# Ledger of designs, part 31: VH-VL binders against SWR1-complex protein 7 (SWC7)

Target 1, 125 residues: SWR1-complex protein 7 (SWC7), of Kluyveromyces lactis (q6cpf9)
Amino acid sequence: MSTQNDSIALLLLQITLYHQQELAHADSSLSLDELLVEPIVDNTVVEKFTSHSMVQIYAPELAPLNIRSIKGLISDLFTNTNIQEPKNLITLANHYYSERLNYLQEEKIPELIQQMKDEYRKLAE
Key: E = the ipSAE of ESMFold2; O = the ipSAE of OpenDDE; V2 = 0.75 times the mean of E and O plus 0.25 times the DockQ between their complexes.

## First folded at step 21 (VH-VL; framework fv_enfortumab)

Design r02 (from q01 with heavy chain S102K; at its last look DockQ between E and O 0.92; V2 from the best seeds 0.80)
Fold by ESMFold2, look of step 21:
Structure r02 (fold): chain C 125 residues (1-125), chain A 126 residues (1-126), chain B 107 residues (1-107)
Amino acid sequence: as target 1 above (125 residues)
Amino acid sequence: EVQLVESGGGLVQPGGSLRLSCAASGFTFSSYNMNWVRQAPGKGLEWVSYINSDSDYIYYADSVKGRFTISRDNAKNSLSLQMNSLRDEDTAVYYCARDSTKVTGWLQEWYGMDVWGQGTTVTVSS
Amino acid sequence: DIQMTQSPSSVSASVGDRVTITCRASQGIRSWLAWYQQKPGKAPKFLIYKASSLQSGVPSRFSGSGSGTDFTLTISSLQPEDFATYYCQQSNRYPYTFGGGTKVEIK
């Protein structure tokens, strides 16, 4: 799995989840439990996401997206993410966090360790 | 040491304007949400305004909406409150206060205000 | 808006006394309640967060309890430095609101 896609997905989920909590904190008519399943996406979410350095550097094709497209990305996360738990912003965020952690543990760290072993062997010669 | 220092208070006529500043030191200002709280002479505490760390979420007490503007400059470790159309009831000591809300897991926990400045006095008088 | 009602508005007490201050919210605020101490001419000092968690550096004679709508601050053995005004504050929802204060005075 692509680490950049997992990191970008996590960023969008994190921004969206933070936004729902602020909305519910400010407006007693909003239920956080409902927003976790059907989040409100407005220009605050869009601007935070599209202007974020991670998007600008690693997913620049997403930077010009409008609100309808960002809503589409969030909908795609709900539809396409394969998890056993009931889907909400928290369970989706947990999924992408764990996928990123697994990449570091299973791929990146072993590659760095092998590079270190190779350099040690060369230095010992 | 963690420190907040307000400035910009003074005497102003009704209908006038004043800008308060708060200088932060001893902590990573850009990681914290911030508040303004005021206290009229001999009275209790009244929350005035809130701004989160990157200025995406800003809230005001009804008594100041449309007249006061909170802002921050994270590069300068500075919080500001622009006060327009001042009224006699705005007379108070104004405190800047560091919000202690934190995220546990993915959820926010709202703890209150853990660091306060010594305040700056605003007097609105004819 | 969530109204916070403190009682009593003042209390006269002697060094060594147990002092209890109550705070009632007009609606449920879970445990998102803070307590502050304020001495004349000084800024408020953060004492308790999450209704019952003691801020670092606050003496153990201070304790908080409660959840929902009814909360209590207790000073188990009043010391000379504890004569001050105490405020509760809810952070469950914007706008943040404070109680009216409780002045603890020397008897």
Scores: ipSAE 0.689, ipTM 0.853, lowest interface PAE 1.2, mean pLDDT 92
Fold by OpenDDE, look of step 21:
Structure r02 (fold): chain C 125 residues (1-125), chain A 126 residues (1-126), chain B 107 residues (1-107)
Amino acid sequence: as target 1 above (125 residues)
Amino acid sequence: EVQLVESGGGLVQPGGSLRLSCAASGFTFSSYNMNWVRQAPGKGLEWVSYINSDSDYIYYADSVKGRFTISRDNAKNSLSLQMNSLRDEDTAVYYCARDSTKVTGWLQEWYGMDVWGQGTTVTVSS
Amino acid sequence: DIQMTQSPSSVSASVGDRVTITCRASQGIRSWLAWYQQKPGKAPKFLIYKASSLQSGVPSRFSGSGSGTDFTLTISSLQPEDFATYYCQQSNRYPYTFGGGTKVEIK
């Protein structure tokens, strides 16, 4: 999965997780612990995700998705993500966050530093 | 200085309408969830409504549901409360209050309301 | 809804006294309990959050304790500026609910 896909996955997880918290906070019959494992995905999640600028810009093919499709994406994250911890929205989010962070620290930032060094070298010549 | 300033209170007849406003300053308004809380004369505090930073989560007390509408304009740093079908029991000082919500890890935590306006008085009377 | 029962409704005390106010929730709210101070004609002031955490700028003579359903606000040594009405509030669920208040009066 590309780094961009990781960012999109993380966004979806963040939106979904926040939704679960708000629902559980509003309805005492709902357990946040359970929702973190089996999240409720409704139009609020869909609208927030599909209208997000990150999706519009970097994954426009996801913009027209409906509830069923978004549920499918979330399900796929639960199924296909390789982590050792029990899978829930938090541990999944941690995973994709760490992937993003690793990319930045190990690849993107060093690349930028190298570019800067190269530019300075050129200027010194 | 972090500040909330309510306005729009006044005298209104039963069945009438009022629109309250809350002007925020001194902080990034768009990053905070907001509340309306009211206090009837000589009585305690009653939570009225909640709206999150993006306005996609809104909640009301049962006593005002269907009659009041909370909204916000983050570009203008303003919070509003449209009150329709006002009743005598709606008479109160109305406060806007900033939610002291904090994110710990991935989870939001609700701590209460850390910033309050001075309040605006709404009197419903025939 | 979660009902918050606050006691006593009023207490007479003198400067230097230890004052204790209790708040009971109708169901478990973990530690999601806040305390406020309100003086006449003024807005409530945020004192304590998460049952025992002191808000910045609040004097150390204020303390909170408890979890689950039973909570306590303590003023270790009452000062003249502490005469006011105090409210507890649960933030565990919507709707937010407040206790009935405790008025701390001069003896």
Scores: ipSAE 0.819, ipTM 0.917, lowest interface PAE 0.6, mean pLDDT 95
ESMFold2 (binder alone), look of step 21: mean pLDDT 90; pTM 0.919

Design r03 (from q01 with heavy chain T104S; at its last look DockQ between E and O 0.87; V2 from the best seeds 0.78)
Fold by OpenDDE, look of step 21:
Structure r03 (fold): chain C 125 residues (1-125), chain A 126 residues (1-126), chain B 107 residues (1-107)
Amino acid sequence: as target 1 above (125 residues)
Amino acid sequence: EVQLVESGGGLVQPGGSLRLSCAASGFTFSSYNMNWVRQAPGKGLEWVSYINSDSDYIYYADSVKGRFTISRDNAKNSLSLQMNSLRDEDTAVYYCARDSTSVSGWLQEWYGMDVWGQGTTVTVSS
Amino acid sequence: DIQMTQSPSSVSASVGDRVTITCRASQGIRSWLAWYQQKPGKAPKFLIYKASSLQSGVPSRFSGSGSGTDFTLTISSLQPEDFATYYCQQSNRYPYTFGGGTKVEIK
């Protein structure tokens, strides 16, 4: 239920997904459909993920990860994420995006609205 | 107004080098993938190089691979093409062109090149 | 690489004529086909993307069709400003490749 973890998971999935698209676009021997289920994780993915500001700020413990560990994280996402649809990078990304969206709509935004109301009330007093 | 402006073209001897620049304005340059495309005199269009928005994906035509280097500076809204070991067949008008790419859901879609500069002429001749 | 074969290389036509240009890909490119218009001394202009989608600002007399390997650009009623060279381009894979071009000339 960690929103930070969900965001980081989504980031990893997005980076990985984009990588698959670029690879499939560059190599006729690669099938995007297959890569969505069994993605290629190489140094490009690792570097892009570990150097990302979100990782540096919210999950610095992931910054020193190598290819093997990143592969492990992705594998864990495939294994441990509970969705009804067949699992691929897109459906996983949809799941974590949905989780993020739900958090924003149901918790974060209402909280901010309440804070604004409280501040406004204080100013009116 | 969305605009690309190339510069840096000129006359150079075979084996020489040139650096082309492309200045972008009127749009969020850092959000777009960019290309160089060239056109030899009286000939058709030839794709030269591609660089994505974050510069982590770069591709070259076989005809220029190992000789040309594409780069970008998003802070300066600029695209560059370093051309080394120039050959006669590199003579062309060089265009920078923005990829018309969009996202369908989570999938990136490459539509083509929707914005082009006016081009800069490179002439390689002895 | 994906080769794009464009035909004809040139066509003579009159204002009001229907003009058809074809482009064939050496392998399936789905709908990742774009068409450009280029006038002498000018940069190419983006006309059509995804084989049949008209770029904003392009006159409706331009249309594109096709999928897989065979594509067509049609100008329903040629206007004076349409005399130019047209290129197809596949964006299915790197390297991007263009057709050889079709010059639409005045008859």
Scores: ipSAE 0.799, ipTM 0.908, lowest interface PAE 0.6, mean pLDDT 94
Fold by ESMFold2, look of step 21:
Structure r03 (fold): chain C 125 residues (1-125), chain A 126 residues (1-126), chain B 107 residues (1-107)
Amino acid sequence: as target 1 above (125 residues)
Amino acid sequence: EVQLVESGGGLVQPGGSLRLSCAASGFTFSSYNMNWVRQAPGKGLEWVSYINSDSDYIYYADSVKGRFTISRDNAKNSLSLQMNSLRDEDTAVYYCARDSTSVSGWLQEWYGMDVWGQGTTVTVSS
Amino acid sequence: DIQMTQSPSSVSASVGDRVTITCRASQGIRSWLAWYQQKPGKAPKFLIYKASSLQSGVPSRFSGSGSGTDFTLTISSLQPEDFATYYCQQSNRYPYTFGGGTKVEIK
């Protein structure tokens, strides 16, 4: 199973990355460097992701997903994301952050500017 | 001004209970992780408990685990410590402290506790 | 748990002296060490974070150094307001732990 857009992918990566850091901080047998490559995905990650307002509002089809499906989404991000750097939670998060910025610059802002121009013309004779 | 003000301390018998409160002002309370730290008379500082900003990561010192419960109400800018089964060794000044954890390149950086309240005194005696 | 050992437990010094306080961790804590100043009857004051970074408003006569297990707080020229007890604290792992304190007293 897969995520629907770059913002939802980034959210899942952020939640997963935060969780790894807390696990390593609380348990001296866990290595953050290893968790960045092979993260532990448990019910804390699943609940935080599926209950998040972004998911509930913008990707409601993901809200009922179970732990197996969420693990699948994370695995898909590792498998399908093309980056030149070695893949880990940080390099993947950087990638999706950059893609969101590109969307804003190249598509959304120009679209809003055009809508504003169209509304201005409707006020003229 | 950034402020933390503790209340709820007092005299209690062993086995008793108290609830400490900490009122926060001058900053966005819901964005910060929080701690309780105590200091027995004439002794050093002892960390008691931690709670992150949305309450999904909570930790306790072994000396209080199972007896104390940390909680927060972000709508009221309030941190609480419920203390049950109190013992003589729990006698201390209790401080509410703001955690100074920051993020650099997606990674947490654990700096310490940058804002402290004035403390509230808990005395456990027969 | 990570034990933090401070030395000395006390030091007698005069205004203008250089004072050095040592803190040792029982295992590596990278640079996740803070220093606090506490005066009698008052809450601790945050001085230094990340072993060597000064908190805003802390005088430049305070400095911190170290990484791993061995850390130092230095006061380059002691002032009257610096007579206090100083604590180190690690934040590398839960539970957070403090050193036993170093009391800086008037000689």
Scores: ipSAE 0.695, ipTM 0.856, lowest interface PAE 1.2, mean pLDDT 91
ESMFold2 (binder alone), look of step 21: mean pLDDT 90; pTM 0.919

Design r04 (from q01 with heavy chain S53T; at its last look DockQ between E and O 0.90; V2 from the best seeds 0.78)
Fold by ESMFold2, look of step 21:
Structure r04 (fold): chain C 125 residues (1-125), chain A 126 residues (1-126), chain B 107 residues (1-107)
Amino acid sequence: as target 1 above (125 residues)
Amino acid sequence: EVQLVESGGGLVQPGGSLRLSCAASGFTFSSYNMNWVRQAPGKGLEWVSYINTDSDYIYYADSVKGRFTISRDNAKNSLSLQMNSLRDEDTAVYYCARDSTSVTGWLQEWYGMDVWGQGTTVTVSS
Amino acid sequence: DIQMTQSPSSVSASVGDRVTITCRASQGIRSWLAWYQQKPGKAPKFLIYKASSLQSGVPSRFSGSGSGTDFTLTISSLQPEDFATYYCQQSNRYPYTFGGGTKVEIK
């Protein structure tokens, strides 16, 4: 499980979810409940995602993707993410957020603790 | 002290243009969505326009759509309203207002406008 | 567009009176309603958000209630500084819309 991959997935989900909320808030014919399971992906989502510094730095291969490819990435998140809850943008975002927290808990915090122990050992010598 | 200060109001003839500015201080301007609201003499409040933090989402009241343009410069902590093709009915005090939004479990909650400027007066008259 | 209808347009009251102002939305707005107080020559002041939550620094004599389409602002014991015009505003959908205002005046 790639921590950058989970962070990039979370970014795409956050951008997409924010967009659905704005669309529903601006257009009373749109239902947020429906958009959460069948999101509208248009140029606003694509531009925000592909131009984002996280994508440019950590997933540069995604920066030149067109709208068809970005729609494909979102579809893949719905298809390939295994969770117990019914799938929607919120439950998927919760999943990738939790994976990020697990990385911090299982890898980064122990790494930081070891770095602190190494620095303390050097100072004590 | 959290503060919004409007400027740029004045007297203009019908068909003319004005640009309003709003200077923000005492808070992180780039973290807040912003609104323009107006009040005609002796009348109630009318929402004019909205802009989010990144200028990605912009909305207008139908009465001003196509004539007014909202914009922001986060580096200068400023909000602007370009008003073109002005009409007599655009005569009002124009307020800059900070949007109050909260997020609960990825979902936005829309609370209203928690900080207002003092207003700047626009008079459209022959 | 969601129309907001306030009632009454004005109310004449004495210090110490209980004042109730109503606001009706033309369609459901859940609880996305705010109340503002405006004194002559001043900008509106944010009082209540989410229909019933009191903004920090607002006296506890102010309260809000309601959901869906019908909302109420109550001042439990009117004070001299409360003579003002009060507006409701929905934020459930763009465009944001205000009620016509209720002027609270000295009897």
Scores: ipSAE 0.702, ipTM 0.860, lowest interface PAE 1.3, mean pLDDT 92
Fold by OpenDDE, look of step 21:
Structure r04 (fold): chain C 125 residues (1-125), chain A 126 residues (1-126), chain B 107 residues (1-107)
Amino acid sequence: as target 1 above (125 residues)
Amino acid sequence: EVQLVESGGGLVQPGGSLRLSCAASGFTFSSYNMNWVRQAPGKGLEWVSYINTDSDYIYYADSVKGRFTISRDNAKNSLSLQMNSLRDEDTAVYYCARDSTSVTGWLQEWYGMDVWGQGTTVTVSS
Amino acid sequence: DIQMTQSPSSVSASVGDRVTITCRASQGIRSWLAWYQQKPGKAPKFLIYKASSLQSGVPSRFSGSGSGTDFTLTISSLQPEDFATYYCQQSNRYPYTFGGGTKVEIK
């Protein structure tokens, strides 16, 4: 999975997670612990995700997705993500956040630093 | 200085309407969930409505549901409360209040309301 | 809805006194309880959050304790500026609900 896909996955997880928190906060019959494992995905999640600028720009093919499709994406994240700890929205989010962070620290930032050094060298010549 | 300033209160007849406004300054308004809280004369505090940063989560007290509408304009640092079908029991000082919310890891925590406006008085009377 | 029962409704005290106010929730709210101070004609002031955390700028003579359903606000040594009405509020669920208030009056 590409780093961009990781970012999109993280976005979806963040939106979904926040949704669960709001729902649990509003409805005493809902357990956040349960929702973290089996999240409710409704039009609120779909609209927030599909209309997000990151999706529109970097994953426009996801913009027309419906509730069923979004549920499928979330389900796929639960199924296909390889982590050691029990899977829930938090641990999944941690995973994709870590992946993004590692990319930035190990690849992107060093690359940018090198580019800056190269440019500086050129200017000094 | 962090500040909230309510306006729009006044005298209105039962069944009438008013629109309250709350102007925020001194902080990043768009980063905070907001509330309306009211206090009838000589009475305690009553939560009225909540709206999150993106306006996609809105909640109302049962006493105002279907009659009041909370909204916000983050570009204008403004919170609003449209009050329709006003009743005598809606008479109160209305406060806008910033939600003191923190994120621990991925989880949001609701602490209460840390910033309040001075309030605006709404009087519903024949 | 979660009902918040606050007691006493009023208390007469003198400067230097220890004042204790209690708040009981109709169901478990963990530590999601806040305390406010309100003076006549003024907006409420945020004092304590998460049952026992003191808001920045609040004097250390204020303290909060409790979890689950029973909570307490304590003023260790009442000062002249502390005469006011105090409210508890649960933030565990919407709708947010407040206690009925406790008026701390001069004896």
Scores: ipSAE 0.799, ipTM 0.909, lowest interface PAE 0.6, mean pLDDT 95
ESMFold2 (binder alone), look of step 21: mean pLDDT 90; pTM 0.923
ESMFold2, look of step 22: ipSAE 0.695; ipTM 0.858
ESMFold2 (binder alone), look of step 22: mean pLDDT 90; pTM 0.918
OpenDDE, look of step 22: ipSAE 0.787; ipTM 0.907

Design r05 (from q01 with light chain N92H; at its last read DockQ between E and O 0.89; V2 from the best seeds 0.82)
Fold by OpenDDE, fold request of step 23:
Structure r05 (fold): chain C 125 residues (1-125), chain A 126 residues (1-126), chain B 107 residues (1-107)
Amino acid sequence: as target 1 above (125 residues)
Amino acid sequence: EVQLVESGGGLVQPGGSLRLSCAASGFTFSSYNMNWVRQAPGKGLEWVSYINSDSDYIYYADSVKGRFTISRDNAKNSLSLQMNSLRDEDTAVYYCARDSTSVTGWLQEWYGMDVWGQGTTVTVSS
Amino acid sequence: DIQMTQSPSSVSASVGDRVTITCRASQGIRSWLAWYQQKPGKAPKFLIYKASSLQSGVPSRFSGSGSGTDFTLTISSLQPEDFATYYCQQSHRYPYTFGGGTKVEIK
């Protein structure tokens, strides 16, 4: 998965995670701990995800996805993500956050610094 | 200065309607969840409605479900409460109140309401 | 719904007194409990959140404790400006619910 895909995955996890919290607050029969492992995905999640600016700009192919597809994406995150901890929305989010952070620190920031140096050199000539 | 200012209160007959407004200033309104809370004369506080920052999650007290509608316009920094089929027991001072929240790790925490308006009075009477 | 019960409904006290107000939830709410102060004709003021965390700008004479179902607000040394009605509120579940209030009056 690319860094861009990691960001999109992280967004989906964040939206889904918040949704579970709201549902648990609204329905006393629901347990947040259980929902973190088996999250409920409904139209609210779909709408929030597909309408998000990050999706619109960086992953427009995901914008028209329906509820079944979004459920599939979340399921795939649970199945295909390689982490040592038991899998839940939080541990998955931690993973993708770390991946994003590593990319920024090891690749993106150094790249930007180099670009700045190059521009400065050009200006000094 | 962080501020909330309610308006729209007044005298109305039973079965009538009112629309309350809350104007927010001094903070990024679109980043905060909002509430309406009311207080009948000489009584305690009663939560009325909740709306999250993006209007995706809305909740009502059972006493107002089907009659009241909460909404927000983030571009105008405004919160509204449409009140229909008003009853005598709806008589109260109505406050708009900002949610105090924090994120610990990935989980949001709801702490209560840290900013309140001065309130607007709604009186339902024949 | 979660019922919040405050006690006492009213208390008479003097300046300098230690005042204790209790709030009981009908079910466990962990630490999702807030305290408010309200003076006549004014909006409530946010005092304490998460049962024991003092809101910025609130005097240190105010403190909160408790978890689960039983909570306490304490004013260590009552000041003239502290005469007011105090409310607890749970933020654990919708609908949010308040205690009935405790009026702190001058003895």
Scores: ipSAE 0.856, ipTM 0.940, lowest interface PAE 0.5, mean pLDDT 96
Fold by ESMFold2, fold request of step 23:
Structure r05 (fold): chain C 125 residues (1-125), chain A 126 residues (1-126), chain B 107 residues (1-107)
Amino acid sequence: as target 1 above (125 residues)
Amino acid sequence: EVQLVESGGGLVQPGGSLRLSCAASGFTFSSYNMNWVRQAPGKGLEWVSYINSDSDYIYYADSVKGRFTISRDNAKNSLSLQMNSLRDEDTAVYYCARDSTSVTGWLQEWYGMDVWGQGTTVTVSS
Amino acid sequence: DIQMTQSPSSVSASVGDRVTITCRASQGIRSWLAWYQQKPGKAPKFLIYKASSLQSGVPSRFSGSGSGTDFTLTISSLQPEDFATYYCQQSHRYPYTFGGGTKVEIK
């Protein structure tokens, strides 16, 4: 599902962005502004992502990926995501967050409401 | 209601070891980053160590690196500090402190330590 | 490491006085500066975060200001319960560092 892919993309971006902030907080030679554009991806990012329950449940094909493949996914997000703003981890995260909210508001919640109405109707008969 | 209670302090000889514990209650411990801070008798505050909520990020003051190990058990709402190779200068009251870091948008906001325990005293002598 | 220089180291003051404590960072820390109050035999109490935001339950006579390298804690009208030692602390980078403390004493 394309909307599930948006949630997985957001998760990877969140984990990666958190990691850059910790790296910059611990090492004065690292610039967060530079890391937002060219993030450092190491085993911490890989382990947090591949072991995350969202990945295990909704994208299990990603769980065995190694560091090279995870770097590739992040690179693909930078290359393939179409946004008007200059691309960095924050603007990409904002994009996927907005896409997830739009899906919930316009498709998923109305679908669930209708299903609950249908179940109530059957119980009333 | 929100409470941190340290334990495990005591008298120990130089070169000895001691394990401090911090019991948390009244809040969702697993959602908070945590610190150890110490204060030598008659002196100011010295940050010792930090651990984030899921133990992925751990940092130490240079004065304790390689000798102290911070850890947490989120199922038991406990924070620990294993102290090895203790020295006279490690004599202090050790405080467990809840980190008040917040996130606005996607960015961490580094506020300080909003909840402190009463401290446990470690004395390294002789 | 970021050095925090706190001034003065002590001040003698009377109830009702305005007390100003300064804290200077050796490099820019933006607004990631906290203030704590500590009474003898007690743990520090969180007063101010983000340089100027009061923690819940802190009296409005306390205020903080500053950004970058120079920060100030002000007690506008000193009360008997305010006699304590005050510490600033930067949280801009690990290792976190505290100022040396300012002891506010009864004159």
Scores: ipSAE 0.751, ipTM 0.885, lowest interface PAE 1.0, mean pLDDT 92
ESMFold2, look of step 21: ipSAE 0.708; ipTM 0.865
ESMFold2 (binder alone), look of step 21: mean pLDDT 90; pTM 0.916
OpenDDE, look of step 21: ipSAE 0.823; ipTM 0.920
ESMFold2, look of step 22: ipSAE 0.702; ipTM 0.862
ESMFold2 (binder alone), look of step 22: mean pLDDT 90; pTM 0.921
OpenDDE, look of step 22: ipSAE 0.832; ipTM 0.923
ESMFold2, fold request of step 23: ipSAE 0.737, 0.734; ipTM 0.881, 0.880
ESMFold2 (binder alone), fold request of step 23: mean pLDDT 91, 90, 90; pTM 0.927, 0.923, 0.921
OpenDDE, fold request of step 23: ipSAE 0.848, 0.855; ipTM 0.936, 0.940
ESMFold2, last read: ipSAE 0.726, 0.749, 0.696; ipTM 0.873, 0.885, 0.861
ESMFold2 (binder alone), last read: mean pLDDT 90, 91, 91; pTM 0.924, 0.926, 0.929
OpenDDE, last read: ipSAE 0.853, 0.848, 0.844; ipTM 0.939, 0.932, 0.935

